VH-VL binders against o27280. Designs and how they scored, part 378

Target 1, 266 residues: o27280
Amino acid sequence: MDSMNVPEVLEIKRIVEESESVKTFIFSWDFRREVRPGQFVMVWDFRDEKPMSVSLIDPVRSEIGISIRRVGEFTDRVHGLSEGDLLGIRGPYGRGFELMGRDILLVGGGIGMAPLAALADEATARGMRVDALVAARTADELLFLDRLEAAGVNISTCTDDGSCGFKGFAHERLLTLEENHDMAAVCGPEPMMFQVMRILDERDVPAQLSLERYMKCAVGICGQCCLDDTGFRVCAEGPVFWSQELSRVREFGRYRRDPAGRRVPW

## First folded at step 17 (VH-VL)

Design B112 (framework fv_bamlanivimab)
Fold by ESMFold2-Fast, scan of step 17:
Structure B112 (fold): chain C 266 residues (1-266), chain A 119 residues (1-119), chain B 107 residues (1-107)
Amino acid sequence: as target 1 above (266 residues)
Amino acid sequence: QVQLVQSGAEVKKPGSSVKVSCKASGGTFRSYGISWVRQAPGQGLEWMGRIIPRFGRANYAQKFQGRVTITADKSTSTAYMELSSLRSEDTAVYYCARDDSYEGHFDPWGQGTAVTVSS
Amino acid sequence: DIQMTQSPSSLSASVGDRVTITCRASQSISSYLSWYQQKPGKAPKLLIYAASSLQSGVPSRFSGSGSGTDFTLTITSLQPEDFATYYCQQSDDTPRTFGQGTKVEIK
């Protein structure tokens, strides 16, 4: 069972600087412990433990990558580490993305491109056509463009300020793309995901969305899984949910909850 | 497609400095690295260093540490390599190349800049 | 620094020949190995990356294989435009390092 899950202490093999605020940490991995795009691991710096999405899955090199955005004390400490330093890793956990059909659309905002980059690798390896819409506030914050290009992904970009690609938001750019897809995968800020989901629903494109806030549910910490102010709870393992699961949740894209359960606008 | 265009040939005296430019067009200059590689006449390829223009951070091969400075101007999408205290052994063609962040391979390459160090 | 050694340093071949060039790293580099072609007076051109991935636009007669310390570039049916110098390059560590080159000359 899960009671046998213990962090492995792994050496940081390589660090890739994705942006001024995002780094990818690459570790040797034993693939007898399967990991799939959309799953996460618990990263332990010997003080605190945080869930992080797996952004690189490379069974040929026996490597995984974990992309971490600098947002607070834990991530600041991890960003200060060097190749050769050690981190504790346990997992993987959570429900991964499900691939179906021949054509997939990826829509990512900011660090949300991390799990989608791993998915792009798997989809292209399966022979799928992959289109990616990569969104950020500025060109400097667009992530994984070189990696997506190397994988043969068809890339569209948008930035709020127009510094790269379409000037505007992800959902505005998506409206100018008429190509139909068998499925979509979406990850990024919750308001962006909500707008994108609505367009994909109108187009009858089944979508899976990855919600960072539900990673704790996958490891059995369930205190924050109430998504509806009418008392409805999402009792499915996260972080990946189908759009149909989210379509009736009033909070999705509008509110989050603090540790006390109070509604906080995004 | 991204293209890299380098400055023209230079003839320099021993002890002087040379600054070679590499202008990127097409694609996202800020999202990748630029490496500098030189090739002496009849010799192989030698990596000098790289910069990630987004961060302004440069890394150098130990042999060139203290003599080479690699910089980037984001506003003009141009990377520069400056080599000081020139010797006759620095006579070479100097290339810039786009450096893949994950794989570390070089594509595309600039056309090369011939630098001749002679009295 | 990781040292890269190519064999042979030069070879003579005829159009239609199968050509094999090897590259050895002084320590394991996994599959972080690229192959380049360089013609006289020109910049190098990427052929293979990640030890075995063919660059877009490169003819299928070129292939790469290997992992760890031993790598091979194969040209299955040499064409006139393939007479050039070939270099391997490791990207597992900084500094990036190249092999000394293999010159493929007409017989």
Scores: ipSAE 0.207, ipTM 0.670, lowest interface PAE 5.0, mean pLDDT 86

Design B113 (framework fv_bamlanivimab)
Fold by ESMFold2-Fast, scan of step 17:
Structure B113 (fold): chain C 266 residues (1-266), chain A 119 residues (1-119), chain B 107 residues (1-107)
Amino acid sequence: as target 1 above (266 residues)
Amino acid sequence: QVQLVQSGAEVKKPGSSVKVSCKASGGTFRSYGISWVRQAPGQGLEWMGRIIPRFGRANYAQKFQGRVTITADKSTSTAYMELSSLRSEDTAVYYCARDDQFEGHFDPWGQGTAVTVSS
Amino acid sequence: DIQMTQSPSSLSASVGDRVTITCRASQSISSYLSWYQQKPGKAPKLLIYAASSLQSGVPSRFSGSGSGTDFTLTITSLQPEDFATYYCQQSDDTPRTFGQGTKVEIK
């Protein structure tokens, strides 16, 4: 409905400081509006509006959480807010994750663990076995480990610098983990997701990957959003895509575009 | 396996300051918050404030605003609570405790530091 | 601030008794409530968090229930080591606030 696209002004009920650069903002939520893991909301600070993935979905407490990394002016302003302050929230939007099978793998890098944390909660509530590979550049950037542990998730960690768990990249760690999963969900830096997708495809594990750059396409902000392979153009609703769809996109995991439209390697 | 170890008992005069330390061992200090809770003789538990060492920003109960300062040294995995302008009513056992970021419960606790404010 | 009121302030019980302690919040705190046990001269020990989640290593005779404003800690078949003071604590808002405590005494 059109009324569902108007921002609601909500009070910040609680703020969880996840790291030096990441905070989770918690709001009371009326679950007559369903929210699923992998969906996002538009967060409005009364000046600018940005898409943010939902990182907590708690119908029992009637709360949602939104995890935000400090990366620019908008997020710096939002990080300056306190409990009791107001933000505009509209949504949810986009295609969420689909759970299937009994044994699932989550692979998250940095803030990409945010939508996966919400998915882990739903999967464990359904009685599924959840393995999570949590990757970051350093130990200080590993997110949601306490939440995942409390939920009964089997956690593996990986840091580029070796400060926690396996020393190396997510895909290198994944090669040392068991192959027995009914599905996987992946979210993080695009180069990481590309490498992980290749391994999962080889293991015949259906994977769902969440791409932030498609969030604007899902709400129609960018008009037409395209990842162009030679003669192949993808303009679809995101942010979650199956690996079969992404395997044919030349740009995925290989390059991005600078402000001039030039292709730049990751 | 994380353990919190506090500094020893202090006897202070009214108007002075006390600084209590809380050292984390056996685990990573940077991945959680540290709260300070005090207990006057025969009384209940009173929350004073918290710090998240990874972030370095502290929050305080309004009652203690202007008198309490909570800091952390990430290199030594040590949190500090300094209380100034001491009064006899500040006589208490002061505890530090690991603060769960999501649920907000406290576990583990330090052993406590007795602070006596008298003559 | 959210006020936490515990009832009773004290109770006398015998080994093997069922003990019930209640905690009331001045406003809804969902399930952001924890229970602690404190013995004389010692730091408090976490028993239950999220209103009903038993902390690892805590005996199953302890249980918590409730949501919103009314919460209960139950000890089935009280043991000698359970004579202590019990506190509830809310974590829905800052400042974090505790109930005034319930002293469980022998007899």
Scores: ipSAE 0.012, ipTM 0.570, lowest interface PAE 8.1, mean pLDDT 85

Design B114 (framework fv_bamlanivimab)
Fold by ESMFold2-Fast, scan of step 17:
Structure B114 (fold): chain C 266 residues (1-266), chain A 119 residues (1-119), chain B 107 residues (1-107)
Amino acid sequence: as target 1 above (266 residues)
Amino acid sequence: QVQLVQSGAEVKKPGSSVKVSCKASGGTFRSYGISWVRQAPGQGLEWMGRIIPRFGRANYAQKFQGRVTITADKSTSTAYMELSSLRSEDTAVYYCARDDQWEGHFDPWGQGTAVTVSS
Amino acid sequence: DIQMTQSPSSLSASVGDRVTITCRASQSISSYLSWYQQKPGKAPKLLIYAASSLQSGVPSRFSGSGSGTDFTLTITSLQPEDFATYYCQQSDDTPRTFGQGTKVEIK
């Protein structure tokens, strides 16, 4: 038996309100069960189970954090919980980010900044130079700016409405940044990631992209967790993929699949 | 800078209740927690409970559970602490303080509200 | 509940002295420890958070150290305005709990 496949009932130690729609839930964690930036856990509220990216990895304090955006019935229930309440956690699952070189660019949109915040902590601890481009619809939806600043990250922001930083989309802001990096990590809506990937490819910057695709179980379901042309399963082979792999997927940045396997536009 | 201003001193009879207010000015009221801490004459600090206004839910120290109610009115940026079934031992200065969500420290503090319970 | 115990409960010191106050938690609180200064008739003032982080505007003669269960507040070169009561506070769990206080008095 794989201990990662058995939910452990953990007490919510702290809750941090990141924005109107996002909270980070912090739990004590036994780091004999290693977790890496880019991996996810299954969160169980004793009624339903959903995959969530790990957004804080703190072995010194023996804590992990899981950032959750309010988008449906499950997340509404979880957002109603308080410190001291219990949740089931199993994992971690998936492959995490790989770090290489001396400098890294992070490009995150909305809740996609969650796994990138954990990656920023690790990259900084390894002595890498970290630049982050943080994108959101409005200033109040920009996430983790305080954590990134505390970690020594060089931050650029953009908002669709111009309420903070550059007015426009992440890829438009990226075009105004002239610096080349040894690698990049990208997480956010697939259309944003597709545009960012194209620019990084033209600059010969190897990029890893984290997909927040629909998943029904930790091992994945062939129809819902597969990328159309490659057969990749997000929870088994992802959620982190190299840009070269994603360039071969027809659906990436264009369509997603619903629970019935039907194509749905972004 | 966020500043917390509390209501004035109260003198109450045993068995009654008291409701102390804490108004936040400057900054975003919703972006932090508010804790209530009391101090009896010549004694140390005792945490009573907290509210995070955006949750709309309060946490209380077990000693005060059933007697204390902490609420917040977002429209006026004001938090309230109501303590019922007052005893002479509840005579204290009551403080509100901004509660940091990540580190859990308290800053700033209100100026304090003296509550005296006597017959 | 996590119990916080300070040592000493009081001490007498002279201007220019180095003062050390210790705080012990009944269980590990990692680095979730803050220090406050309180003068008679006033609200407490935050000095140190996260065991060792100096609050903005607090003089550099104040420093904090420690992790787990044992923590120290140090005041180098004590000044006249530093005669006060000092409290430690843990934020690892609810309820939040304070030490009993250490009164720093004029010798």
Scores: ipSAE 0.164, ipTM 0.642, lowest interface PAE 4.7, mean pLDDT 85

Design B115 (framework fv_bamlanivimab)
Fold by ESMFold2-Fast, scan of step 17:
Structure B115 (fold): chain C 266 residues (1-266), chain A 119 residues (1-119), chain B 107 residues (1-107)
Amino acid sequence: as target 1 above (266 residues)
Amino acid sequence: QVQLVQSGAEVKKPGSSVKVSCKASGGTFRSYGISWVRQAPGQGLEWMGRIIPRFGRANYAQKFQGRVTITADKSTSTAYMELSSLRSEDTAVYYCARDDQYQGHFDPWGQGTAVTVSS
Amino acid sequence: DIQMTQSPSSLSASVGDRVTITCRASQSISSYLSWYQQKPGKAPKLLIYAASSLQSGVPSRFSGSGSGTDFTLTITSLQPEDFATYYCQQSDDTPRTFGQGTKVEIK
C-alpha cells in the first residue's frame, strides 16, 4: 500500500481534449485512497510538481481524471504527453465539497468547472437536481458542457463577449435565474466568485467556494496558501470554504498577491 | 439538442473520390468528436475514423489509412469525410455520429449518406 | 484491435418474451461498452452506454450488464417496435469496434 505523500507513477490511460488549452488526463486509481470532489493531487512530470484539481472520480472503473490548463512550461510539457506515458501522482489533498439538500447550483468560470464537474457527477448520482451556470470570456473557453449535459445537468451559459449564451458576467446572469437552491458550489476567478457569493448570501443560499489560485504547495507551510484576514492555509484548510468564512476576507475578490506578497489588483 | 445533418446520396465511378458532409446544428463544435461509421448492404457497422473538430485532430482505422481524410470547419460547424480510390466494395451508407470523449458512445447519429460505386 | 463477438447472430421471439443478447470482447474493456438498436433504412440508435447506463428516452425494459469481457443486453418484455438488429460497441481503445450484430425477428 502506498502513502498518499509518496508519488505513485501512473500510466495515462486516456486523454480528453476539453478545449484548445485544457486536457483531462485519466488514470487508474486505487480507491483505498478515497478521493472526493473539491480535492486536488500533486502532478509530477519528473522535473516539477504542481497541484491539479480532480475533475473525474469513478470508483466503479477505478479511475480518476485530472484537468490541466496550459499556462506555462510545466503544463506545456504535460500537454505534450500521450496515452501510455507516465506521470507521478500523490494525494489527494485538501477539503472536499459537502452536499446537502435536494437542489444544488454550480457556478463555474473557466478551469474552475473542473472540480465542479466531479461534484456534478456525485450530486446527480445522489438524486439531486443540478443547475450549472458555466461562465467564460469566450465560447471556446466554456468547459465540460458535453459532460454536464450527459449527466442530466440543467445548463446556463454566459460569456463576457456574448459569443455563447448570455452576454455578460456570471453574477449578471445569476440575477436572471430562479432562486430555488438548497446550496451552491462556486469555482472560478476570484472577482466572479466574490460577486456570486454576495448574491447567494442575499438569497440565503449556503455556498461553498473553491480557491484554486492558492494550491501552489500541498504541505500547508507556505505563505501563498494563506488568506488575508483569517490566516487560513488553502492547501491545509481549503481549497473549499463556506461563504461565511470568506465574507471576512478583505482580499477575496478585490486583489491578489504576487510571489513577494505584494497586493496586485485583479 | 444537437442534430447532425448529412449531404445527399452520391453515385460514383471506380477510382474517383467522394466527400460527405455532416453539419452540426444547435451550437458551436464543443469538445465532442465526430466519428464516421459505414455499413455495406446487409452488413454490420464499421468504424472508419474520427475527428475532434475543435482541435482538428483525426484518427483512422488502419484499413482506411491513406484513403480516408476526415476534416472539420469550425466556422460552419461541419465535418467532412473524403474517401479516395473508390472500389465497388465501398458501396455503403456512411454515417457521422457525435462521439463522446469520456464514454466513447455515439449519439446523435446523422441520417446517413448512401454512396454507390458503379461502372 | 479489440474483437467483439455477439451471440446469437439471430433469434426469433414473440411479443412479451424476455430476450437476452451477449457480447464478448477479446480483451478486458472495463465498462466501455455501448448497445445500439438499428431498424431497416435507419441510423443506429443508442440504447445503453457504459455497459449499464440507460440512455435518456429509452424504455426501462432495456437493460445492460457486465464488465471486463462479458456483457449482456436484456429486453424484459419484447414489444412490436423492438424487432430490430442490435449491436455492441467497445470504446476502450482505438479503433472503435462493433459486434457483428444480432437480428431479433418476429416468430
Scores: ipSAE 0.659, ipTM 0.819, lowest interface PAE 1.7, mean pLDDT 87

Design B116 (framework fv_bamlanivimab)
Fold by ESMFold2-Fast, scan of step 17:
Structure B116 (fold): chain C 266 residues (1-266), chain A 119 residues (1-119), chain B 107 residues (1-107)
Amino acid sequence: as target 1 above (266 residues)
Amino acid sequence: QVQLVQSGAEVKKPGSSVKVSCKASGGTFRSYGISWVRQAPGQGLEWMGRIIPRFGRANYAQKFQGRVTITADKSTSTAYMELSSLRSEDTAVYYCARDDQYDSHFDPWGQGTAVTVSS
Amino acid sequence: DIQMTQSPSSLSASVGDRVTITCRASQSISSYLSWYQQKPGKAPKLLIYAASSLQSGVPSRFSGSGSGTDFTLTITSLQPEDFATYYCQQSDDTPRTFGQGTKVEIK
C-alpha cells in the first residue's frame, strides 16, 4: 500500500498519438499492484503532479497506458517527452467500473473515452457484447475508434459539427440507438453525462459515470474532492458513481467549481 | 475497409530522387499511421519509416535518415515517400501499409511500386 | 536493431499437412509480433497480430503462439492457397524488423 502514495519513476516504453491533442503513454507495470478500468493515477513530471485515467490495462504484456490531453502547461510539457524519458507514477486510486450482465453500452465524450477504452477491452475479454457511442466536437477529436473496432466493439459516432457520424450531441444520438442494455458506463463532460444519465434512467438501464473534474487530490483530503449536497469525496468514493447516486447531487451537470471552490456554470 | 493505392513503376538514374504516392480510399485518415516497407529482388522486407497523416508526424529508420522524407496531404488522403541520392541497391518494390499504432501491425498494404535504379 | 530469425527457411508440404514455422527474436519483444503471408508478385497479407490474435477474414486453421523471444505460426490443415512465403515481424522497437521468410512449397 505505501508504494501507492510514493511515485515510481517509470520509463516511457511507447507513445501512441490518438489525436492532435491526445497521446497515450505506455509503461511496464507490475500487476501485483492491481489496476481496474475507471481508476486513475497521479502523473508527476518532476515539477507538477496531475491525475490521469488509465486507458490501457494489459496484464499479458505487463503494461498500462495513460492517455493525456494537451490543455495546459503541465500536459504541454508531458507531450514534449519521447520514448525512453521518465515520468513518476503513483496509484492506482479510486473506485473502478463494475461489469455485470452480457450487454454493455459505453458513452464517451472526448478524453472521457480513455477510461472507457480500458473497460471495453475487459468487457470484450469477458465475452460481453459492447456498443460504444463515441462523441466529440469534431471528427479529429474522436478517440480510440481503431482500438474499439479491433476489439469487436459496435461503434456509433457523433460530432457537434457533423464532421463524422451523427451531427449533434451524445444524448441526441443515444435517443436513436437500441434501448436494450444490461448496464452502461459513461465518461465525458458533465453536461453530456447528465443528459445521458436521464435517458438511461428512463430506460431503466443501470449506469456508472466517471467524474474526472474532482481528481485533484489523490488521497481524499482536499476541498475539491467533494460533491455538493451529499458530501461525497470523489477520490475516496469515486471517481465512478452509480447514476442513482448522482441523481441526488444538485450541481451535477449544472455547475463546476473554480480553484477557490466557487460554483460557476458549465 | 480502407484501401491503399500506390503510384506506378519508376526507372531512375543513380543520384536522382524518387517520390512514391499512396492514396487511402474507402475511409478518412484516422489515428493510424502509414508505414513504408521495401523489398529488394529475392530479399526480405525492410521498414523505412512511417507517418501519422492526421497529425503530420513522421519517424524514420536510422539507416534511411537524411535520405528519406515521408509526408502526407490530408486534403487528398495521400501519403508520400521520397528517397534521394538513389543507388543501385535501392532497386526494390516499395510498399505502403496502414500501421496500427498500438501493435504496429500492417494491414492493409498497397499493391507496391517497383523502383529500378540503373545507369 | 532487433534481429528476427525464422526456422526453417523453406519446407515442402502436402495438402492436409500440419505446418509449423518458428520465429526467434534476439531480445524479448513480449507479444509484439505479427505474421504475414506473401504470394509471388503480391503484397504481404496480415494473418496474426499480437502474437496470437487472428486477423479478421483469415481462416481459423492459422494460429499463432509464443511470447518473449520464441514464437510459432501453425497451419493445422494446409490448403492449396496456403503455399506462400511467411514472415514474422516485431513491433516492440524501432526500426520494425522482419524475419528472413519461410517458403512453404508443394511436395
Scores: ipSAE 0.633, ipTM 0.818, lowest interface PAE 1.9, mean pLDDT 87

Design B117 (framework fv_bamlanivimab)
Fold by ESMFold2-Fast, scan of step 17:
Structure B117 (fold): chain C 266 residues (1-266), chain A 119 residues (1-119), chain B 107 residues (1-107)
Amino acid sequence: as target 1 above (266 residues)
Amino acid sequence: QVQLVQSGAEVKKPGSSVKVSCKASGGTFRSYGISWVRQAPGQGLEWMGRIIPRFGRANYAQKFQGRVTITADKSTSTAYMELSSLRSEDTAVYYCARDDQYENHFDPWGQGTAVTVSS
Amino acid sequence: DIQMTQSPSSLSASVGDRVTITCRASQSISSYLSWYQQKPGKAPKLLIYAASSLQSGVPSRFSGSGSGTDFTLTITSLQPEDFATYYCQQSDDTPRTFGQGTKVEIK
């Protein structure tokens, strides 16, 4: 693990505002430590450390970006930072996406578009045709549309309220799209991913899904990041899994655990 | 595609202020910023400042701090640049331009607003 | 502030010529460099961003290269509509700064 397990104090070079609740923090990065789409880093604000997915990977500029949604005290503090401020970064960690074939479908919900935006850049650079289905509750919560458009990605949107694109959920929109992809990558709320996975499996499209449910458990130590039937630890063996691996997990998409460890429906 | 449409030409006296508008037509202010760039007759381009309309906070070039105010009205998709304490050297064409947050390049541009400061 | 210096300040060329314009930054800006074309009485038009990426709708005779502090805009087979002033712009830091411009005159 060598130096990837030691936090490096990095200056925030640039901050991009993605939405009212999401910002991307850009740092200079030494690519002797390779970073792949789907991997995460540990972000340290000198009080707490939390896992965050890498959303921008630019070896030409020697930069990475980390997109962070404001959901609690740690993320509120980080959102209060400015360009020039310092954060500790260690990693990368986890299993990244694998690219195969000539064309790929990306299906992202909310902040789940962050790791998929990095993947879109890599797929496009490799000459793949990229179609993206971007889902959110409202138009204001759709993420990375301008970045995807600039990369030459074919974009479909859906919002729960119909404020942009198809009115409905990602899996409902997916049913109206042509079945012609060599692979797919999916990231978003677990119930959305489950429904999308079922459709892709029926269409015999191999899919990779990114689970962020337990990334806050610090890289899988102490076994607290665990799926039920398989014993998979998301932060150690994930966060990216093939659909065939997740089809063996009864809990995926149906149940979650409350703070007491009890099974609760989504 | 979105287009930026600016308000019409203005002739102002020294010491007054001018407020130029920039309306985004055919789109919204979602993830882009709006930068203001001016060009005096026969001179080059000079960046004045930028706003991210969703946040409402602006950043200014040091030269213009204290005299320039950039604002945005999300409901009308319109950005504004107000320059106070006008001098003859402020005579210029003022442009708004959409500012890509990742690349920070400017596209599209408004058509420009000529501001003449003379007695 | 990052200072941007262009060379030459002006040049004359014939239709069909290859012309090059250079831009130098006072400190490293990686590839955060854009090129604009401005015709008399009009707003600038984006040609190149990220030092070498051609903007959609811009003719392929325009190309950009460079990184760090030294950048070049090249126009191959110069056309009459290329009569214009060209500006480089750094996008690495605030304030955004432009070069002084290079005027290209068709002989």
Scores: ipSAE 0.622, ipTM 0.818, lowest interface PAE 2.1, mean pLDDT 87

Design B118 (framework fv_bamlanivimab)
Fold by ESMFold2-Fast, scan of step 17:
Structure B118 (fold): chain C 266 residues (1-266), chain A 119 residues (1-119), chain B 107 residues (1-107)
Amino acid sequence: as target 1 above (266 residues)
Amino acid sequence: QVQLVQSGAEVKKPGSSVKVSCKASGGTFRSYGISWVRQAPGQGLEWMGRIIPRFGRANYAQKFQGRVTITADKSTSTAYMELSSLRSEDTAVYYCARDDQYEAHFDPWGQGTAVTVSS
Amino acid sequence: DIQMTQSPSSLSASVGDRVTITCRASQSISSYLSWYQQKPGKAPKLLIYAASSLQSGVPSRFSGSGSGTDFTLTITSLQPEDFATYYCQQSDDTPRTFGQGTKVEIK
């Protein structure tokens, strides 16, 4: 709808500190604009606008949450805000995750747990059995463990450095998990998602993966949403894709593009 | 998951300060807050403030601002509440409690620390 | 500050009775409301959070309801161990505030 392309100035109702580098900003939301797990919004600090995944969806309380990792000038400014301060929110955009079956596996890395936390809430509300593999480089980057536990999610953790749970990468931990799932949802660094996708494909588990690096097309330039030779438009068809769609994308998990469109390895 | 164990009872003179500890055992502080709540004899519950031990951020009730300091030592999984310029009306049982950041309910609670301010 | 007012301040009841305690917030707190039980000499115990969610390990005779400004705690069949003081608490804003308490006494 046209109304989703105009930023609304909303008051920050609450701020949840998830880690040293991640905060969740909670806003009152009019659910006549539906929001689904896996969708994103454009966050405007009255100077710059950036895409952020929705991490909390609560129609009963009329609230949404947006989790933001501190990685640069824009996010540093937003992290400096307090409850009562204002931000512009435009959206939601993109297609959300689809749920099917009785059992779902969530595999999240770092901030990629944000959209999966919202999905976990929806899956548990539907009576699904939810298993989550939460991965990060270090223990301090593991996100949403308390929220997942409160939702009744069965949690496995891994860290690259071994500071919490299994020592190793998400795909290495996944190989030690034998339980069958009707579907999976994956979000995190692309190299991690690529390795996880391969394992799930070999196990015949249908998976949806969220690609957030191309969401800038919501601001207006169509070329930023194109995925190499396949011609997919992330903003129109994503950011959530089925694994069979991503297996055809040469860029996925291998390289990215700089502002000039030049390929840069991960 | 986590149990909270508080330091022992204190008897203090007016004008002094008291520092109560709250140690998380059976786990580590994750993204929970630790709130401090006091209860004077025969009275109800009064929230003093909270800290998120993992990140060191503290918030205080305005009534106690300037007199209360809440800190945490992540390495020992211990939160502290220090109350200065003690008065007789500060006689109370002081509780720490784990504070869920999303729901902000308190569970579990420490066993309480009796602080008596006497002449 | 959000003020929380409980009614009644005390009540007398017999084992097997249905007990109702109400809590009113001075402004809307959505469903950010918890109920606690406190026995003499003990720390409070969480019974209900999010206005109506029963805490794990709490008997099903306890239930909570309400939203906005008006909330109710119900004990459907009072047991001997339920004689205690009950507190509501809002978590919508800082500072967190409690009701004055309701003492449930044996008749």
Scores: ipSAE 0.647, ipTM 0.826, lowest interface PAE 2.0, mean pLDDT 87

